# VHH binders against o26223, part 42

Target 1, 191 residues: o26223
Amino acid sequence: MKLLWTSQHIKVTVHIDGKVSKMDVLEAIKTRRSIRKYQDREVPEELIDKILDAAMCGPSAVDERPWHFIVVRNREMLEKIPEVHPYGAMVKDAPVAIIVCCDSSLEKIPGFWVQDCSIASQNILLAAHSLGLGAVWTGVYPLEDRVEGIRRLFSIPEHVIPFSVIPLGYPAENPGTRDLFDPDRIHLEKW

## First folded at step 19 (VHH)

Design XC6
Fold by OpenDDE, look of step 19:
Structure XC6 (fold): chain B 191 residues (1-191), chain A 124 residues (1-124)
Amino acid sequence: as target 1 above (191 residues)
Amino acid sequence: QVQLQESGGGLVQPGGSLRLSCAASGFKFSRYWMSWVRQAPGEGREWVSSISWKGTWTYYADSVKGRFTIARDNVKNTLYLLMDSLKSDDTAVYYCAKHIYTSKPKTFDEFDYWGQGTQVTVSS
């Protein structure tokens, strides 16, 4: 029985009245897309706070919580990010970007910070989407040139490692939803 | 070098209208939010209006809401303030200001460049 999932165009009705419609977690996960075009609309600080709150709610190895966040709204700085991050071209057009970093001094078990910061980054994407914003994960680590570029640009200390740059804003595109379920990737009890 | 030059100020009667212009140069004008700020004699600076870099979003102080319209021409690198129904309390030097950030300003420190200002006098 091929369940014809009719692509219900979830009209994200951005209700103007500030009531962010609560998106359930599965909906957020399934409908999230990378957004690379943004409106010239500011992102309220309140939404950024909520996103950062969500970013800090993820698990981390032995609860090390090694993450730091740089919130960038400076237009000049946003314009400079693509100079050191060639795949971050859309950052210059975003009203805000979050740079996720690891403070290595907070790491308790070596290497798990990558997982920790990945979880934080994904939570940023999901939270943004649930709040009616679009975002995209642009990888910094482990590419040395990008890491050093972002480090230099934002005067990040040597013990702090830039991990990702996440531009976000109100979407100016709608790429639609994707069905990415692949049963061939599921193995029962054994490979 | 960044330059902002206001023009269009003058003497007008109450109920009259003026159109201010701010010519911008030395930076990518279309990439920055812009604002108007005014200062009356003996008073502090007052934020008047702001506009997003594409001009889609506009914000106004309550004192000018419904009377003033901020606009921009990104091809001409020019910011405008249309002032209708002018009142004596609108008498001030009006400044064009460039935003540092991609948001409505919270403080005057969020502007990195200012024009010299243009005098607007509303008097009978």
Scores: ipSAE 0.870, ipTM 0.936, lowest interface PAE 0.4, mean pLDDT 93
Fold by OpenDDE, fold request of step 20:
Structure XC6 (fold): chain B 191 residues (1-191), chain A 124 residues (1-124)
Amino acid sequence: as target 1 above (191 residues)
Amino acid sequence: QVQLQESGGGLVQPGGSLRLSCAASGFKFSRYWMSWVRQAPGEGREWVSSISWKGTWTYYADSVKGRFTIARDNVKNTLYLLMDSLKSDDTAVYYCAKHIYTSKPKTFDEFDYWGQGTQVTVSS
């Protein structure tokens, strides 16, 4: 079934008048917070594309790049995610969520996919923050009930493992910044 | 069962005003974006306006911008379209439509439910 994308170019003039303030990487890292409250504002597709681009720019073991991304904007599906994810209550209030998955068939070295998908997930969070969005990492793997719940809900094949669910939106909260630097965790040359 | 019922259409002179209503039932109205779409005789469907689930964000077609106002009452499960400065070209059947996604619609397939429509006729 060839989805004839009849390109009626609805010029969504996304007046992105939003001066995406250029945030440097250290600022993004240091000021990022988990955001669980969102405005009733849509997230433009352009921003999601930028976030996904960033998600795919992370390193992976032997360059295996095992990640896949499900972008969810369907309101009914967003409302159902909390049913299988006990700590995913905020997902129903987000305009969009990204589900990060691993295709095990792409894995070259066993076990490194967790690191790969973690890096991708973190890049999503940082990119979102740098673009003026709020997001939170809700863990799916390695909890079997959550993995299977998300799998069933989105008809994910058995060889594909859902890893994280990341709701995104314009922030409706400001948790502030925290200084998490702990010099006691730094050891010089030896423990 | 999801139901959308439009009302408030009628005959009006150019420059006149109308207020359309859409009564929603059978779903959590406050959790969905809503739109108005119109269809003139012999023409295709035209998107008119959309509103966010909380009503904070509104969008309009260029053809109606500055003249029409979309609003909603989530307590009453009702969508509204205030139409001012009506023109002959505004003559159409106006439909209320429920969004599938939490965004401004790009295509008409992004609506899963439609009302039966209400006729608006602008004629001198």
Scores: ipSAE 0.858, ipTM 0.930, lowest interface PAE 0.5, mean pLDDT 93
Fold by ESMFold2, fold request of step 20:
Structure XC6 (fold): chain B 191 residues (1-191), chain A 124 residues (1-124)
Amino acid sequence: as target 1 above (191 residues)
Amino acid sequence: QVQLQESGGGLVQPGGSLRLSCAASGFKFSRYWMSWVRQAPGEGREWVSSISWKGTWTYYADSVKGRFTIARDNVKNTLYLLMDSLKSDDTAVYYCAKHIYTSKPKTFDEFDYWGQGTQVTVSS
């Protein structure tokens, strides 16, 4: 590992091909891409633990933390997800998927759980990327057919709402970095 | 019905070679990790080798590294174990096993189907 120092006094660890390394947070945000092709390489449980730790570090409305996570490594179950989630076809090719859920009994302020679970989902994507993995967020909520299909498949109770399915693994593609900054989206002082 | 049928075992002299085959049917073979597990007389089962579903990643017990090669043919739905430089300690019944999960096994409960086994005997 090579440590590169910046003027921000932030430790920067250069990512070496396929290995876990430290990555600057702005670099992670700017370089993360949706990855839909994965190696048939095992993803160690340690990395999944780190990703879920990061997911739970997100802010939530009034600190309600309504999220629950299902970790899916069972090949048969991964193969079944596309049967109820038509835009989740790549899940069958992933070594692991994380299902982000809301437990509605944990809500303290109605309706903000969507933001809460979105924050947890994005943290999963960034943490996976920082660890040398690729992931993609596939939407479940608010599409009721997908919600019910995933709930049925994983025996999720009615008060728990599956929000997203996030397949992940070591990437087998590199779509490159995009430049998406658009100054016209920035308004000074007023619209 | 899932079926795993091993073949290729036999009697061989120390230093010899054997190639084991495991014919798979009743499931989508190319979607699953597969393993070889062996059981010597009077012993518990010992994990020997695993291979990822596309065959890109292979793993071996320390006792067989450098001597055994696991391979798969996803067109013929067949798992192989090429055994070279055989030693008396390799004498065992060899089983192929189907993984439930997308990883190296940690326990034998992570296999849901097993073959009947093929005997390998290294003697002379």
Scores: ipSAE 0.679, ipTM 0.877, lowest interface PAE 1.5, mean pLDDT 90
Fold by OpenDDE, fold request of step 20:
Structure XC6 (fold): chain B 191 residues (1-191), chain A 124 residues (1-124)
Amino acid sequence: as target 1 above (191 residues)
Amino acid sequence: QVQLQESGGGLVQPGGSLRLSCAASGFKFSRYWMSWVRQAPGEGREWVSSISWKGTWTYYADSVKGRFTIARDNVKNTLYLLMDSLKSDDTAVYYCAKHIYTSKPKTFDEFDYWGQGTQVTVSS
């Protein structure tokens, strides 16, 4: 029986006991890992807000800022994401996911939206990490099946392109850090 | 169909204890946060407690903190509320509620399914 109850706000005192790990930007970049295992712990809204703020701070081509973000906490929806995203299995175990999208109507220069949304996605990962959360970038674009799957699942309009799905949560794994520096990838002046 | 069925309510003396149970069916119980909400006669609904889907995290209203314990058995698809040191003010119908979101509830609209409730009466 769906009792139509009046919208009463539950005063939940969220003790953000989360020691916001103050790490510098280089530390965040160097120590960030893809996290695919999460605690069943809620991610406070305040942290999501900070992450989204960071996501919007990246540069974009001619300042087009084409990005939109869908914050998903609905458990049923989180469970459904892997059905349309075969490499998104971890999403069902996350307490929250951010879907980064491009509004193509905001694009000023064709094609640069991919860079813009990539920057936004990376900022989400870095911000999450700096806040003591784990996240992973699961690519949606440019795979048509994933794009359409996410679009349908979240009723995303045609002019908006799902780009990435980023599950977030308090990490339940510690993959350690890697040294990814490769001097062979550095060419001086010419190839 | 999703079903939530509360049990374990009754009449108890002040200082007494009760254990409420909520039997869940029709959905993957272990994947959802669950809550207890109560409503006293003539009063509005009051959030009592919430538990994460794995049961690792629990949350309590200040009014019941230290006295009530929320727990779950995901194998049995059952939510529990252990109520100790019961007070007259704990008299209410207690409802089990399924979360829509993977978070603590902010509003009662964040529950998509409710049980019928079980009456708890604390009286001398």
Scores: ipSAE 0.867, ipTM 0.934, lowest interface PAE 0.5, mean pLDDT 93
Fold by ESMFold2, look of step 19:
Structure XC6 (fold): chain B 191 residues (1-191), chain A 124 residues (1-124)
Amino acid sequence: as target 1 above (191 residues)
Amino acid sequence: QVQLQESGGGLVQPGGSLRLSCAASGFKFSRYWMSWVRQAPGEGREWVSSISWKGTWTYYADSVKGRFTIARDNVKNTLYLLMDSLKSDDTAVYYCAKHIYTSKPKTFDEFDYWGQGTQVTVSS
């Protein structure tokens, strides 16, 4: 017997002539949603390692790879993040957060670190989703008060720029699917 | 000032039951994982059970699994250990411990505050 993949996306295994299926990359991109409510379930270090491995697979300007990551599991520190990051209130409710930073001393082309760290941040979101976790990107850069607040809280040196805070955990909500394709945003050959 | 105060220990016959309580103050109790740890006479400390900050996830040492139940009341800031089918080997001082991290403990260094303990004695 042969079963074809139709909607075998999560916690479904088929062991006939097929393999245990992982989430397809286009499926991951299309189904990922910002998750702001989390279970109080531990996120294993193994999953965080896989997520950060994925984060570092992104392209960067001239292969400069300017990113650094702070993994926060200390409850007291998670509780303090909203004090300097007002729209990061959900971070206190997560079992873990990843702070994406730029080490400006690694920058080879000025200013492209923002794109580099954005790519790493999005890869974190997609990898987390593929592992059954929920996450959300909360913006730090370019808001100077947030940058300085996070820098002080985590003793980040002056040449390192905190870019984003990404809380993650097993989801405690399902915001559903969106249809965001808009043909009017597509311009053929010129504007 | 973080304070953990255990109570509910005592003498009990084999097969009996006890409920331990740990009153917590001086921190946001509902934000932290909590554990019970015990120490038998002349022995080192032994992890017994842990519970996540909302109470949804519970973990037990093999020696107590199926007999003990950890619970918490985040309104009253109280941790509980319901002990059933008690055995002589359960005789120990039972401590309430506060986690630093959002995870199961790997070492006793992952607890930053401990209670003074409550004695449980199981005797024929």
Scores: ipSAE 0.616, ipTM 0.861, lowest interface PAE 2.0, mean pLDDT 90
Fold by ESMFold2, fold request of step 20:
Structure XC6 (fold): chain B 191 residues (1-191), chain A 124 residues (1-124)
Amino acid sequence: as target 1 above (191 residues)
Amino acid sequence: QVQLQESGGGLVQPGGSLRLSCAASGFKFSRYWMSWVRQAPGEGREWVSSISWKGTWTYYADSVKGRFTIARDNVKNTLYLLMDSLKSDDTAVYYCAKHIYTSKPKTFDEFDYWGQGTQVTVSS
């Protein structure tokens, strides 16, 4: 097993030679936080491949799998995203962003693509976290100005809908874990 | 207008040292990876070293590891190459290059701007 150590003393394990040391899934879900500050470390293509593989493992309505992903590593393009997506200011500080899109020509039942792409987006966040990366979902759809701005910036055709922009990188912050369990939100048998 | 201006080259004896500088203007220097690339007379270009946009991550060609140090000053918008234990094989024009992507380069097409170069000559 190989342990990766950074100058910030962040210990990360990666898969080598068929041996795996990885975070428990419940731990990953509970400890994942939105990360908006990133190291200037390169994110290896191998890790992006693993994240996108995980994204595509999500269930979809009638197995329609409507998702497409744009991987952005071009510094100039990362700098331009906040101009059309003002609440995505941290994207310019990330080494990589993934744009989750819906291809409407793959839609088999209308309107479920939003759930499909939401599932893919959450899988990206969890997979990134399990690999020692930090990420945050920044909303694009359904805000029309953001949708059209991202479509224009990345030459996305009209039948393809940009859903979310997810900047990611090795984290440069630790916001800590939260306890959000609220039993008042749980209803047994009926409302 | 993006400008990269190298300086600090010259004639030096084997075993000597030089410090190259690259003054950057016309872009947000602290947002980009930077590299040094060299070209010996009559030869192709050779990647020498790269540095991430905050300077935390540095990379070197095997031919220069342990002898050269890449550094940057994001306040002064300046890239450096500190060269020690110079050998005749280090004789070349040294170029400062701006990255397009947030990664180590795989090809020279991944640089969008180059400086004019500064000559380093190692000779007894």
Scores: ipSAE 0.639, ipTM 0.863, lowest interface PAE 1.7, mean pLDDT 90

Design XC6
Fold by OpenDDE, second read of step 22:
Structure XC6 (fold): chain B 191 residues (1-191), chain A 124 residues (1-124)
Amino acid sequence: as target 1 above (191 residues)
Amino acid sequence: QVQLQESGGGLVQPGGSLRLSCAASGFKFSRYWMSWVRQAPGEGREWVSSISWKGTWTYYADSVKGRFTIARDNVKNTLYLLMDSLKSDDTAVYYCAKHIYTSKPKTFDEFDYWGQGTQVTVSS
């Protein structure tokens, strides 16, 4: 990124596109952090496609694959999401958000959709991270006000349940990595 | 109501320079990508340049790369186009356009508001 100044002190930034780095799955898992600050950089459609592909690769109960995804790039809509999702304040600063939804009509066994959509959501986070993007899981379900707020905002049918809102973008923060390993949470053979 | 008003157009000789301005109102200017689009007489619209909402990222058509610079002042709610080394084929009406999406535009349908345009004429 090169900053240029005009004689009238107009800030101009020229950006040269770079290659996106990749990482392996274990690295992605271990180094992933919730990112809530984003650059004003566009996320290429190709990356979103890859992320969504990853989202759909997770297992689901009896292979029911109940998930749907709303990709939101509309700036006005991104600005409105925090109005119905108090903990989604960062969404308005992201260039794109994915709303993960469950189509209840696709459920083969009731109740497993939460796990299914959680797996999809986590895959989105991991894929995003592996592609050099930052993301954060903002929970919608099971909070009724958030569910209904997102439903109304995006005209989601009654049989479809919004589950999570995941803003994505190139990171504008680096929270570092954490060691979350806790051997006290591991039980051998019995509790 | 959203308003975009272009200014700064005029007659200039080849090799000359102009600075266009677009005054924006009626929306949170600093939150939207903005673009310049031009239309020459008898020709279709041509995308010229785009800028991200914070102004960090800029994009240019090949026809204007190295000659034109897009910029913005989010405090003044103003979009700029600095045009250097102007050519006769740069003659057109230049429009400021507001993005719907947080990305470089793919089609002209991705703009929800347009200015009235400002005439740029490059002639000896």
Scores: ipSAE 0.869, ipTM 0.934, lowest interface PAE 0.5, mean pLDDT 93

